# Ledger of designs, part 13: VHH binders against Phenylalanine--tRNA ligase, chloroplastic/mitochondrial

Target 1, 376 residues: Phenylalanine--tRNA ligase, chloroplastic/mitochondrial, of Arabidopsis thaliana (Mouse-ear cress) (q94k73)
Amino acid sequence: AVDIGGVAIARNDVVREDDPTNNVPDSIFSKLGMQLHRRDKHPIGILKNAIYDYFDSNYSNKFEKFEDLSPIVTTKQNFDDVLVPADHVSRSLNDTYYVDSQTVLRCHTSAHQAELLRKGHSRFLVTGDVYRRDSIDSTHYPVFHQMEGFCVFSPEDWNGSGKDSTLYAAEDLKKCLEGLARHLFGSVEMRWVDTYFPFTNPSFELEIYFKEDWLEVLGCGVTEQVILKQSGLENNVAWAFGLGLERLAMVLFDIPDIRFFWSSDERFTSQFGKGELGVKFKPYSKYPPCYKDISFWISDLFTENNFCEVVRGIAGDLVEEVKLIDQFTNKKKGLTSHCYRIVFRSMERSLTDEEVNDLQSKVRDEVQKKLNVELR
Key: E = the ipSAE of ESMFold2; O = the ipSAE of OpenDDE; V2 = 0.75 times the mean of E and O plus 0.25 times the DockQ between their complexes.

## First folded at step 4 (VHH)

Design g11 (framework vhh_lunsekimig_d3; at its last look DockQ between E and O 0.51; V2 from the best seeds 0.50)
Fold by ESMFold2-Fast, scan of step 4:
Structure g11 (fold): chain B 376 residues (1-376), chain A 119 residues (1-119)
Amino acid sequence: as target 1 above (376 residues)
Amino acid sequence: EVQLVESGGGVVQPGGSLRLSCAASGFTFSSYALYWYRQAAGIERELIASISSGGNTNYVDSVKGRFTISRDNSENTMYLQMNSLRAEDTGLYYCAARYSEGWETYDYWGQGTLVTVSS
């Protein structure tokens, strides 16, 4: 059992062997309730606290904080209420962890927007763990943390401004988030990039020039009116933003691999003991990588995300990267072959050849069974 | 599955016109923002024009007043009308459809269509 928002959740309510839709493994269930964002001496919790300090100082403690909402949500909350199209890739079992056909592990904190608006909240920050079946590399992990902000305005807020409601909200949003970026990164060059999110219009990304490159800090926009209308706010306008805490923490703390956030190694954890944003991670012993290639003829069940899920299920945090290195189509047979390189490397010790060979053998066996591929 | 297929590229003299088309299938076209990117030899792809699901358009300064992006949701097709073409407009033109997973954006890409502006 795990405690989520004061409610005990049993394993068999989440890892459902009897449900054909269920694709939640025990390794993902074990991440529920860990609440890295609520640990004052963990990089994720330190960053969350720094962002909260910005809103508390610059908005007079007017933003409510929700950081213990259940990550187990309905498909309506996760998709329909935030205007995700019916054919969208994120609705696929290949991309999302399904508890059952109507229940998922949330892919984003936006899953709570409609609920909070319906309950009468108008200025809030939502922080929590989110779940996606995804690739394996230094910046992707199936569990990461997001913060979302939301702010509702009434006609009296913009009627004296000389601006229409959308322009008023967009300018307020940009000012707010430029201040946040300055709070976290100091005096940096910033730019706004027009983009697309189905739940905002207009939509923007904030980029900063940091360490000789443009870094995307967050996505944001003016909330689609249909979302507000569904919550009885048809005469209002609102802005929303969202950011990935791991992405920003890796840059701010100079952490090179997302797996470090899940490390219990004292060499890592002791570096953050003061709970301060200004810490730069200092690397300890670097262990050698082991490269293993696997080639197979793909099937209709095959996706790279499902392959990565097999690898992750076997190797856990001992796999650093999975990358496609070759693709071949046999036109006469109508078959396509993929070749992947799996990079095994621990952050804490050297891996033995015996251990790596055992992991690779299990990957070879399991990929054939679960994804119906034929090894080459 | 998801496909974006460009057409309408070709060779044209300076000052000429071309109309590019991007035919889409495998997704709900009307719900997506659509983009035209250009890639010249030895240069990274640059965003030339965009059109939102609601029809709002944006252009890079070098093509403003010369290029017009449009969409036909009934035909699942996006267009780029290119007028007063210049030598620097030469390149591979890619259409893209943008989607998001939460607050992160990704693009579906076409294969590209070549536009050559030469005397």
Scores: ipSAE 0.515, ipTM 0.769, lowest interface PAE 1.1, mean pLDDT 90
Fold by OpenDDE, look of step 5:
Structure g11 (fold): chain B 376 residues (1-376), chain A 119 residues (1-119)
Amino acid sequence: as target 1 above (376 residues)
Amino acid sequence: EVQLVESGGGVVQPGGSLRLSCAASGFTFSSYALYWYRQAAGIERELIASISSGGNTNYVDSVKGRFTISRDNSENTMYLQMNSLRAEDTGLYYCAARYSEGWETYDYWGQGTLVTVSS
């Protein structure tokens, strides 16, 4: 059992083998409760605290902070309340971890917006671990951390400003987030890009010019009025933003692989201290990779995410990357073949050929068993 | 496989009109925001028009009043009606579809269709 916010979560509450909708593996459950964002000496925690400092200093502690909300939420919270379409791909078992048909591991911190609004909170930051079924590479991990910001305005706030409510909110949002970017990265060139989110209109992304490239820092926008109306705030306007902490931390701390965030190796963990934003990671021994290819005829059960789940379930953090390197369709048979390259690399030690071969063998067996593919 | 295919480009005189189409396949069209981009020679690609999944439209100032973006979800097709074309409208026009998972966005792009406005 893990404890989050004073609530005990048992394995059987999350991993339900008797529920056909459940797709949460033990490897994911084991990540619950780690709460990296609440560790002051961890890069994620350091970054979170730095963001907190910005809001505390610039908004006189007006933003409430939530960092221990349960990651187990309803489909309504995770999808409906943030206006995700009913037929959206993110709702699929391929993309989201389901506890049951009505309950999921949150895939974004936005899952908490509506509830907090209904409870009467008007300015808040939500930070927490989120869960997505995804590919395997240096920037993708099934568990990562997000921060959600939310700010509600009343008519008295924008009245007299000469601006309509949307423009008022948007300008405040941009000012706030530009300041945040400078707080984190220093004096940097910034640009705003128009984009789309289902729960904001207009929607923006903030980019900064950093290390000779444009970096997306966060998404944001003016909250859709229907969301506010549903929360009894029909006369109000609000902005929201969301950022990925790992993405920013990788850049700020020069961490080359997202797997490092989950490392308990002292060579990694000892490099960071409380309040030490911007300390650059010093690489230690880089161990050689092992490459293994696997080819199979795909089945109805096959998706790349399903395949990655199989690989990760077997090899854990010993897998650096899974990449599709070849595919072809036999038109006569109506079958499609995929070839994937699996890169095995440990951050902590050299892998032996025997160990890698064993892992590959298990992957080959498990993929046939779980996904009903035919190996080639 | 996700596919976006632009069509309708060509050569037109100043003041003329063109209608571009973007045919989509391989994804739930109605769930995506759609965008038209263009790229003139030697210039960075620029967003010129957008339409949300709900049908809300936006335009850059340079095309306002002249261009109209629309979508037909039943046909999985987006359109760009271009009127009063100018020489500066010359470029490769790209169709894009975007969806989001939370605050992350994913984009699909077409190959583009060439629009040439010349006397």
Scores: ipSAE 0.495, ipTM 0.823, lowest interface PAE 0.8, mean pLDDT 94
Fold by ESMFold2, look of step 5:
Structure g11 (fold): chain B 376 residues (1-376), chain A 119 residues (1-119)
Amino acid sequence: as target 1 above (376 residues)
Amino acid sequence: EVQLVESGGGVVQPGGSLRLSCAASGFTFSSYALYWYRQAAGIERELIASISSGGNTNYVDSVKGRFTISRDNSENTMYLQMNSLRAEDTGLYYCAARYSEGWETYDYWGQGTLVTVSS
């Protein structure tokens, strides 16, 4: 059981083996309640607090801060309230952790926008863990942390400006976020990229030139008016932005693998005791990898995400990467074969051959059992 | 299944024109920002034009005034009208549609269509 927002959440509230729509494994349930963003001496928490400091120092009307909202949300909150199209890939069981047919682990903090607007909040930051079924490598993890900001304007905010409401909101948004990027990264080249989000129009991404490459910092835009109308704010305009805390923290702290954020190793955690930006992670060792290949004829139950879930369920953070290295279709038999390379590497110690062989054996057994593949 | 299929590439003389098409299926076309990229031999793909869901267009300086991006949402098709073509425009042209999951963006890519500008 874990407590989020004063509510106890038991395993059976999230992992429902008797429900055929449930795809939440124990490995994901174990992450609920860890709330790395609420740890002041952790890179994720340090980054969150630095963003809070920017908003506190630059806005006289303070943004309300929500960092303990439950990640268990309805499909309406996660998709419909934010205008996600019915055919969007994120609605699939392959991409999203479903508790039941109408309840998910949130894929984004935007799941809370309508809820907070209807409760009368108009200036807020939401920070929390978000969940997505995903591949395995040094920059992908099925649980990560997102921060979202939302700001509502009333007609008196733009009427004296000489601008229409959308232009006013978009200019305010860009000024705000350029300031945030300077606060976090210093003086850097910036560019705005036109993009698409279902819940904003216009939509933008902010990129900065940092360490000789363009870095995606955040997505943002002017909130779709239908969202505001459905919350009783038809005469208003709003902007929203969102960012992934891990991606930014990896750059800001020189953390080379997303798995480090989940480490309890004192050699990692002790480096962030000042609670401040500006610390660069100093690697204490890079342990050798062990590579194992697995080949099988795939089934109609097979997806790469399903395979990665099996691997994570067995090896946890001992798996660094799962990579498709070969594919072959036998058209005479109507079968497709995949070969995956699994990279086992602990961030804390060297793995023995016996440990890796045991993990690989369990993966071979479980993938046949769960995904009905035929090993080669 | 999301699919983007480019067509309209070919060989053209300097100063000539081509019109590329990108036919889309498997998603709500009108809701997506759409992009043309090009890739010359040995070079990374470069964005050359974009069009938002609302029809706002952007171009890199090297093609501005010569290329026009457009979309026909009723036919699920994006176009790139290329005028005053130069040898430097030779390359493989890709269309892309950008979707998002939350605040993260991802691209669907076409297979590319070859444009060769030569005498």
Scores: ipSAE 0.502, ipTM 0.803, lowest interface PAE 1.0, mean pLDDT 90
ESMFold2 (binder alone), look of step 5: mean pLDDT 84; pTM 0.831

Design g12 (framework vhh_lunsekimig_d3)
Fold by ESMFold2-Fast, scan of step 4:
Structure g12 (fold): chain B 376 residues (1-376), chain A 122 residues (1-122)
Amino acid sequence: as target 1 above (376 residues)
Amino acid sequence: EVQLVESGGGVVQPGGSLRLSCAASGFTFSSYALYWYRQAAGIERELIASISSGGNTNYVDSVKGRFTISRDNSENTMYLQMNSLRAEDTGLYYCARDTYSEGWETYSFDYWGQGTLVTVSS
């Protein structure tokens, strides 16, 4: 049993062989309840604590913190309440882990905003693990952590400001988040980029110039009025922001691969024992990679995410990268061939040829069975 | 399956007007926010206007008061009315259905049309 938000959840409540919609493997179930963001000596927990310190110091502890909300949410919470269109790709079984047709592992912490607003909360931070069926490389992992902030204003807050409510909220938002970026990264050049998120309008990204490149720190915006109206806040305006903790932690701590966050190796974990920002990860021995190529004719069931899910299910954290190295379409026959290079490399030891060959053999077999592809 | 087809571009003199159209198919048009991007030679693609499924609009400062975005859900078409055109408005104009984003994470996956060329010159 896993303790999720104070509730014991059994394997069979999440890994449902009896439900045709269920696509949650045991490897993903094993990540539930790990609470990396709540560990004071883990890089994710250290970063979360630093951001909380910013809000506590600059907003007089006015933001409520929710860091133990269940990642098992309804499709209404994960999609409908945040205005994700009915035919959006993120609703696909190819992109999202479904427990059943109405229940998912949350793709984002925004899944909780409507519920918290309905419960009467108006200023809050939500932090937690989020789940996506995704590609495999040094910056992508099917489990990562997000933080979301939300702040509601009443007419009394903007009346007399000389600004409409949307402009008032947008300016407050930008000031708040510029301060956060300075708190985490110091004196850096910043820029605002206009973008689109379904639950905010206007929508922005904050980028900083860091280590000779522009880095996207967070997304944010003024909350869509429909969301506020659904929570009885039709006369209010609000801002929201969200950020990925792994992305920022990798930059702040110089961690080169997202798999390290799940490492129990003392050579990694001991480097963060003081629980403070400012630690730069020091690499230990690099082990050699082993490259294996696989080519096949794709089918209607094939997506790169489904292929990566097969690879992860077999190799776990022994796979470092999956990349498409060749694509050929025979337009006359309507057939497309993909060639992927799978890079096997452990963070902890050298892999043997026999071990890698066994993993590759299992990948070849499983891809044919689950994705109906024809090996070339 | 998902298709976006831009039209209405052309050569126009400074101070003139053009109306761009974006005809959409292969998805539930009324459920999506839509946007216009433009790209000039040597400049990165920029978002210039957006319209939400509920009709809320947003514009970059350089086009505010001159451009108007609108949508017709019955015709599955989005429009950009461009008035008081300037030489700096020259570029290839694209419409997009959605930037692929899962919550606050932005991916490079976009649904883009082929673009329609707008040239503002005398």
Scores: ipSAE 0.214, ipTM 0.541, lowest interface PAE 2.3, mean pLDDT 88

Design g14 (framework vhh_lunsekimig_d3)
Fold by ESMFold2-Fast, scan of step 4:
Structure g14 (fold): chain B 376 residues (1-376), chain A 120 residues (1-120)
Amino acid sequence: as target 1 above (376 residues)
Amino acid sequence: EVQLVESGGGVVQPGGSLRLSCAASGFTFSSYALYWYRQAAGIERELIASISSGGNTNYVDSVKGRFTISRDNSENTMYLQMNSLRAEDTGLYYCATVYSEGWETYLDYWGQGTLVTVSS
């Protein structure tokens, strides 16, 4: 059992083998309740604390913090309440972990906006673990951490400002987040990029010029009015932002692979013992990679996310990257073949040929059984 | 499959008007936000107007007051009414919708573009 917000959740409450919708493996269940963002000497917790310090110092402690909300949410919370279209790919079993047809592991912390607004909260930060079926490389992992910010304004806030409510909220948002970026990265060049999120309009991404490259820091925007209306706030406007903590922590701490955040190795964990920003990760050892290629004719059940889920289920954190290296279509037979390179590498030791060959053999067997592909 | 098809482009003199249309298929049109992007020769694509599923609109400052975006959910069509056209409005106009997951954008759907030329 794991403790989620004071409630004991058993394995069979989440890994429901009798439910045809359930796609949560034991490896994902094992990540629930780990609370990396609440550990003061972990890079994720250190970064979360630094962001909280910014809001506490610059907004007179007016933002409430929610960091222990359950990641097990309804599809209404995760999709409908944040205006995700009914035919959106993120609703697919290929992209989201379903406990049952109406319950998911949250894909984003935005799943809690409506809940908190209905409880009367108007300025808050939500931090927690989020879950997505995803590719395998140095920056993608099926569990990562997000922080969400939300701020509601009343007519009294913008009346007399000479601005309409949307412009008032957008300008306040940009000023707030430029300050946050300066707090974390210092005096850096910034740019705003117009974009789209279904739950905001206008929508923006903040990029900074850092170490000779443009880095996306966060997404944000002015909240869609229908979301506020659903919470009884028809006469208000609001802004929201969200950011991925791993992406920022990797840049701030020079961490080269997302798997390190889940390491219990003292060579990694000891480097963050002071609980402060400004630490630069120092590599202790880089072990050799082992490359294994697999080719197969794809099926209707095949997606890259489903293939990566099979690989991750077998190899865990011993797989560093899965990359499509070739594709071929036989026009006469109407069949398409994919060739993937699987890169096996541990962060902690050298892998033996026997161990890697065993893992690859299991991947070959499992991919045929679960994805109905034919090996070439 | 998602398809977006633009029409209504053409040649117009400064001060003139054009109405662009974007016909959509392959998705639940009423549930998606839609945008107009513009690309002039040698310049990166620029988002000029958006309309949310709820009908909320946003415009870049250079077109605000001159352009009006609208949608007709019964016809699965989005429009851009362009008035008081200027030479700098010349470019390819693209209809788009984007897929995002939370605060991350990962998939864009684009039309083929329609050319607008403002010239004497």
Scores: ipSAE 0.395, ipTM 0.707, lowest interface PAE 1.4, mean pLDDT 89

Design g16 (framework vhh_lunsekimig_d3)
Fold by ESMFold2-Fast, scan of step 4:
Structure g16 (fold): chain B 376 residues (1-376), chain A 122 residues (1-122)
Amino acid sequence: as target 1 above (376 residues)
Amino acid sequence: EVQLVESGGGVVQPGGSLRLSCAASGFTFSSYALYWYRQAAGIERELIASISSGGNTNYVDSVKGRFTISRDNSENTMYLQMNSLRAEDTGLYYCAAGSYSEGWETYEYDYWGQGTLVTVSS
């Protein structure tokens, strides 16, 4: 059993093989409770600590920190309470890990906003592991870490400002997050980009000019009033922000592949022993890739995310990338064929053709069984 | 059910033009950033162009001034206008919807089309 937030979670509480909604494999269950964000000598924990240092130093320790909240949440918390539309793709079994029809592995730390507000918290940071069924490449992994910030204001805070509540919150938010970006990246050119999130209005992205390109650092906005009303805060205004820790850590530490965060290899882990932001990852041996192509006629059950789940379930971290390299439609038969290239590469050793052929054979068998595809 | 359907690929002579379309259904299109990726033989899949939900565009250096990305939220369609095509532009072009490993991704997920082949032949 895994202890999460003081609650023992058994395998059969999460991996429900006889539940038609359940799509959580053992490989995902194995990631629960690993708490990479709470390890002071892990890049994710180092980055989390650096962000916490910013808020502690610049906001007089006013932000409460929540980093051990359960990633097992209700669909109400994960979707409804943060105004995710009923037709939104994130609600799909193709994109979200469902424990049962009403329970998911959280897709985002925003799932805890309403819970914390109902408990009377008004300024907080939430950090934790989040789960998404996703593609396979150097920047996508089904488990990653987010940090969320939330700050509530009362009429006393803005009444003396000469500004309406929304403008007050938006300006405070931008000032706060510009400071955070300077703290993490130094003196860089910044810009604010208008965007859309269902749970904030106005909504913004903060971008920095870094290594000759504009890099999105975080999303943020002024919280939708209906969320505050649901928590008894109808006379208040609030801001929220969120960021992906892996994306920022890869840029800050110069880490080339998201799989490294889950590595126990001493050649990786030893580089972060000082617990400092200023460390740049030094690559060790690059091992050769093994390319394997698979072609099949797709079915109505086929999605690339479901195919990537099959590949991950068999190969784990031995798969580096899955990419579509060709497609063909036979209009007379009403059939469409996809050809995928699976790139097998370990971060720790060379793979033999024999072991890659064994993995590919298992992939070929499982895609036929689970996705009703016909090999070509 | 989420669908991204690319069209407009084909065989073209160097210096020619093609317009790719990506028709989307099954999600709130206006909420998503949108992307064109290219997979060329022997080269890793690369981001060619992006357009944010707010209309901000970005391009890889090799296509700046030649390619133009646009979106029509009323038609749930994204476009890539490709001008002055070169042999090195040959590849599979994928549209995607979602955030590209960026910031706060609470409601933005990467969804991919099946790809459309562009061949620039000499």
Scores: ipSAE 0.024, ipTM 0.242, lowest interface PAE 4.3, mean pLDDT 86

Design g17 (from g01 with A97R P98S G99P T106R Y107S; framework vhh_lunsekimig_d3)
Fold by ESMFold2-Fast, scan of step 4:
Structure g17 (fold): chain B 376 residues (1-376), chain A 121 residues (1-121)
Amino acid sequence: as target 1 above (376 residues)
Amino acid sequence: EVQLVESGGGVVQPGGSLRLSCAASGFTFSSYALYWYRQAAGIERELIASISSGGNTNYVDSVKGRFTISRDNSENTMYLQMNSLRAEDTGLYYCARSPYSEGWERSFDYWGQGTLVTVSS
């Protein structure tokens, strides 16, 4: 059993082989309840604390903090309440972990937005683990952590400003988040980029010029009025932001691979024992990579995410990268061939040729069974 | 290696038409939502059109009815058919890939290099 938001959740409630919609493997179930963001000596928890320090120090009204909400949510919370289109790729079993047809592992912390508003909360930060069936490389992992901020304004807040409510909220948002970026990164060049999120309008991304490159720090915007109206806040305006903690932590701590956040190795964990920003990760080992290529004719069931799920299910954290290295389409026969390179490498030890060959054989077998592909 | 390569830009007179192409490689094209962004001189980059993996389209109001986004999954190519072009449509047009427009984190989205469209007499 796993403690999720104070409730014990049994394996069989989440890993449901008897449910045709269920696509949650035991490896993902094992990540539930780990609460990396609540560990003061873990880089994710350290970063969360630093962001909380910014809001506590710079805002007269304390933001309520929700960091123990269940990542097991309804499809209504995860998609419908935040205006995700019916045909959006994220609703697919290829992209999201489904417990059953109406229950998912949340793919974003925005899944709690409408619930908290209906409960009467108006200024809050939500931090927690989120789940996505995704590619495999140094920056992608099927579980990572997001922080979301939300702030509601009433007419008395903007009526004296000489600005309409949307402009008032947008300017307050930008000021707040520029301050946050300076708090985390120091004096850096910043730019705002217009973008699209279905639950905000206007929508923005904040980029900073850091170590000779533009880094996207967060997404944000003024909340869609439909969301506020559904929560009884039709006379209000609000802003929201969201950020990925692993992405920022990798840059701030110089961590080169996202798999390190899930390491229990003392050589990693001991580097963060002081619980403070400003630590730069020092690599302690360099184990050799093992490369294996696989080629097959794809099927209608095939997606790169589904292939990566097969690889992850077999190799776990022993796979460092999966990349498409060749693609060929025979238009006359309607057949497409993909060739992937799988990079096996442990962060903790050297892998033998025998164990890598065993893993690759299992991948070859399972990809045929689960994705109905034909090996070349 | 994920690559997006735009083409089809050029100089055209007001009222003219252009068809932009975005050739994609290094990922399973059919699984991703794809976007056209535009950056005009002195203006921040803006989203102008999107197409989901299932083919559902969305447009910014200023181009609605004039521009048509489409995709050819067999050729790994996305298109933007631009009709009734105006001087205000001048800018660099960027192709972008993102699976999670509904989520906050898009730092790993891939962008092309852009193709210049100039609408001038």
Scores: ipSAE 0.019, ipTM 0.397, lowest interface PAE 4.5, mean pLDDT 86

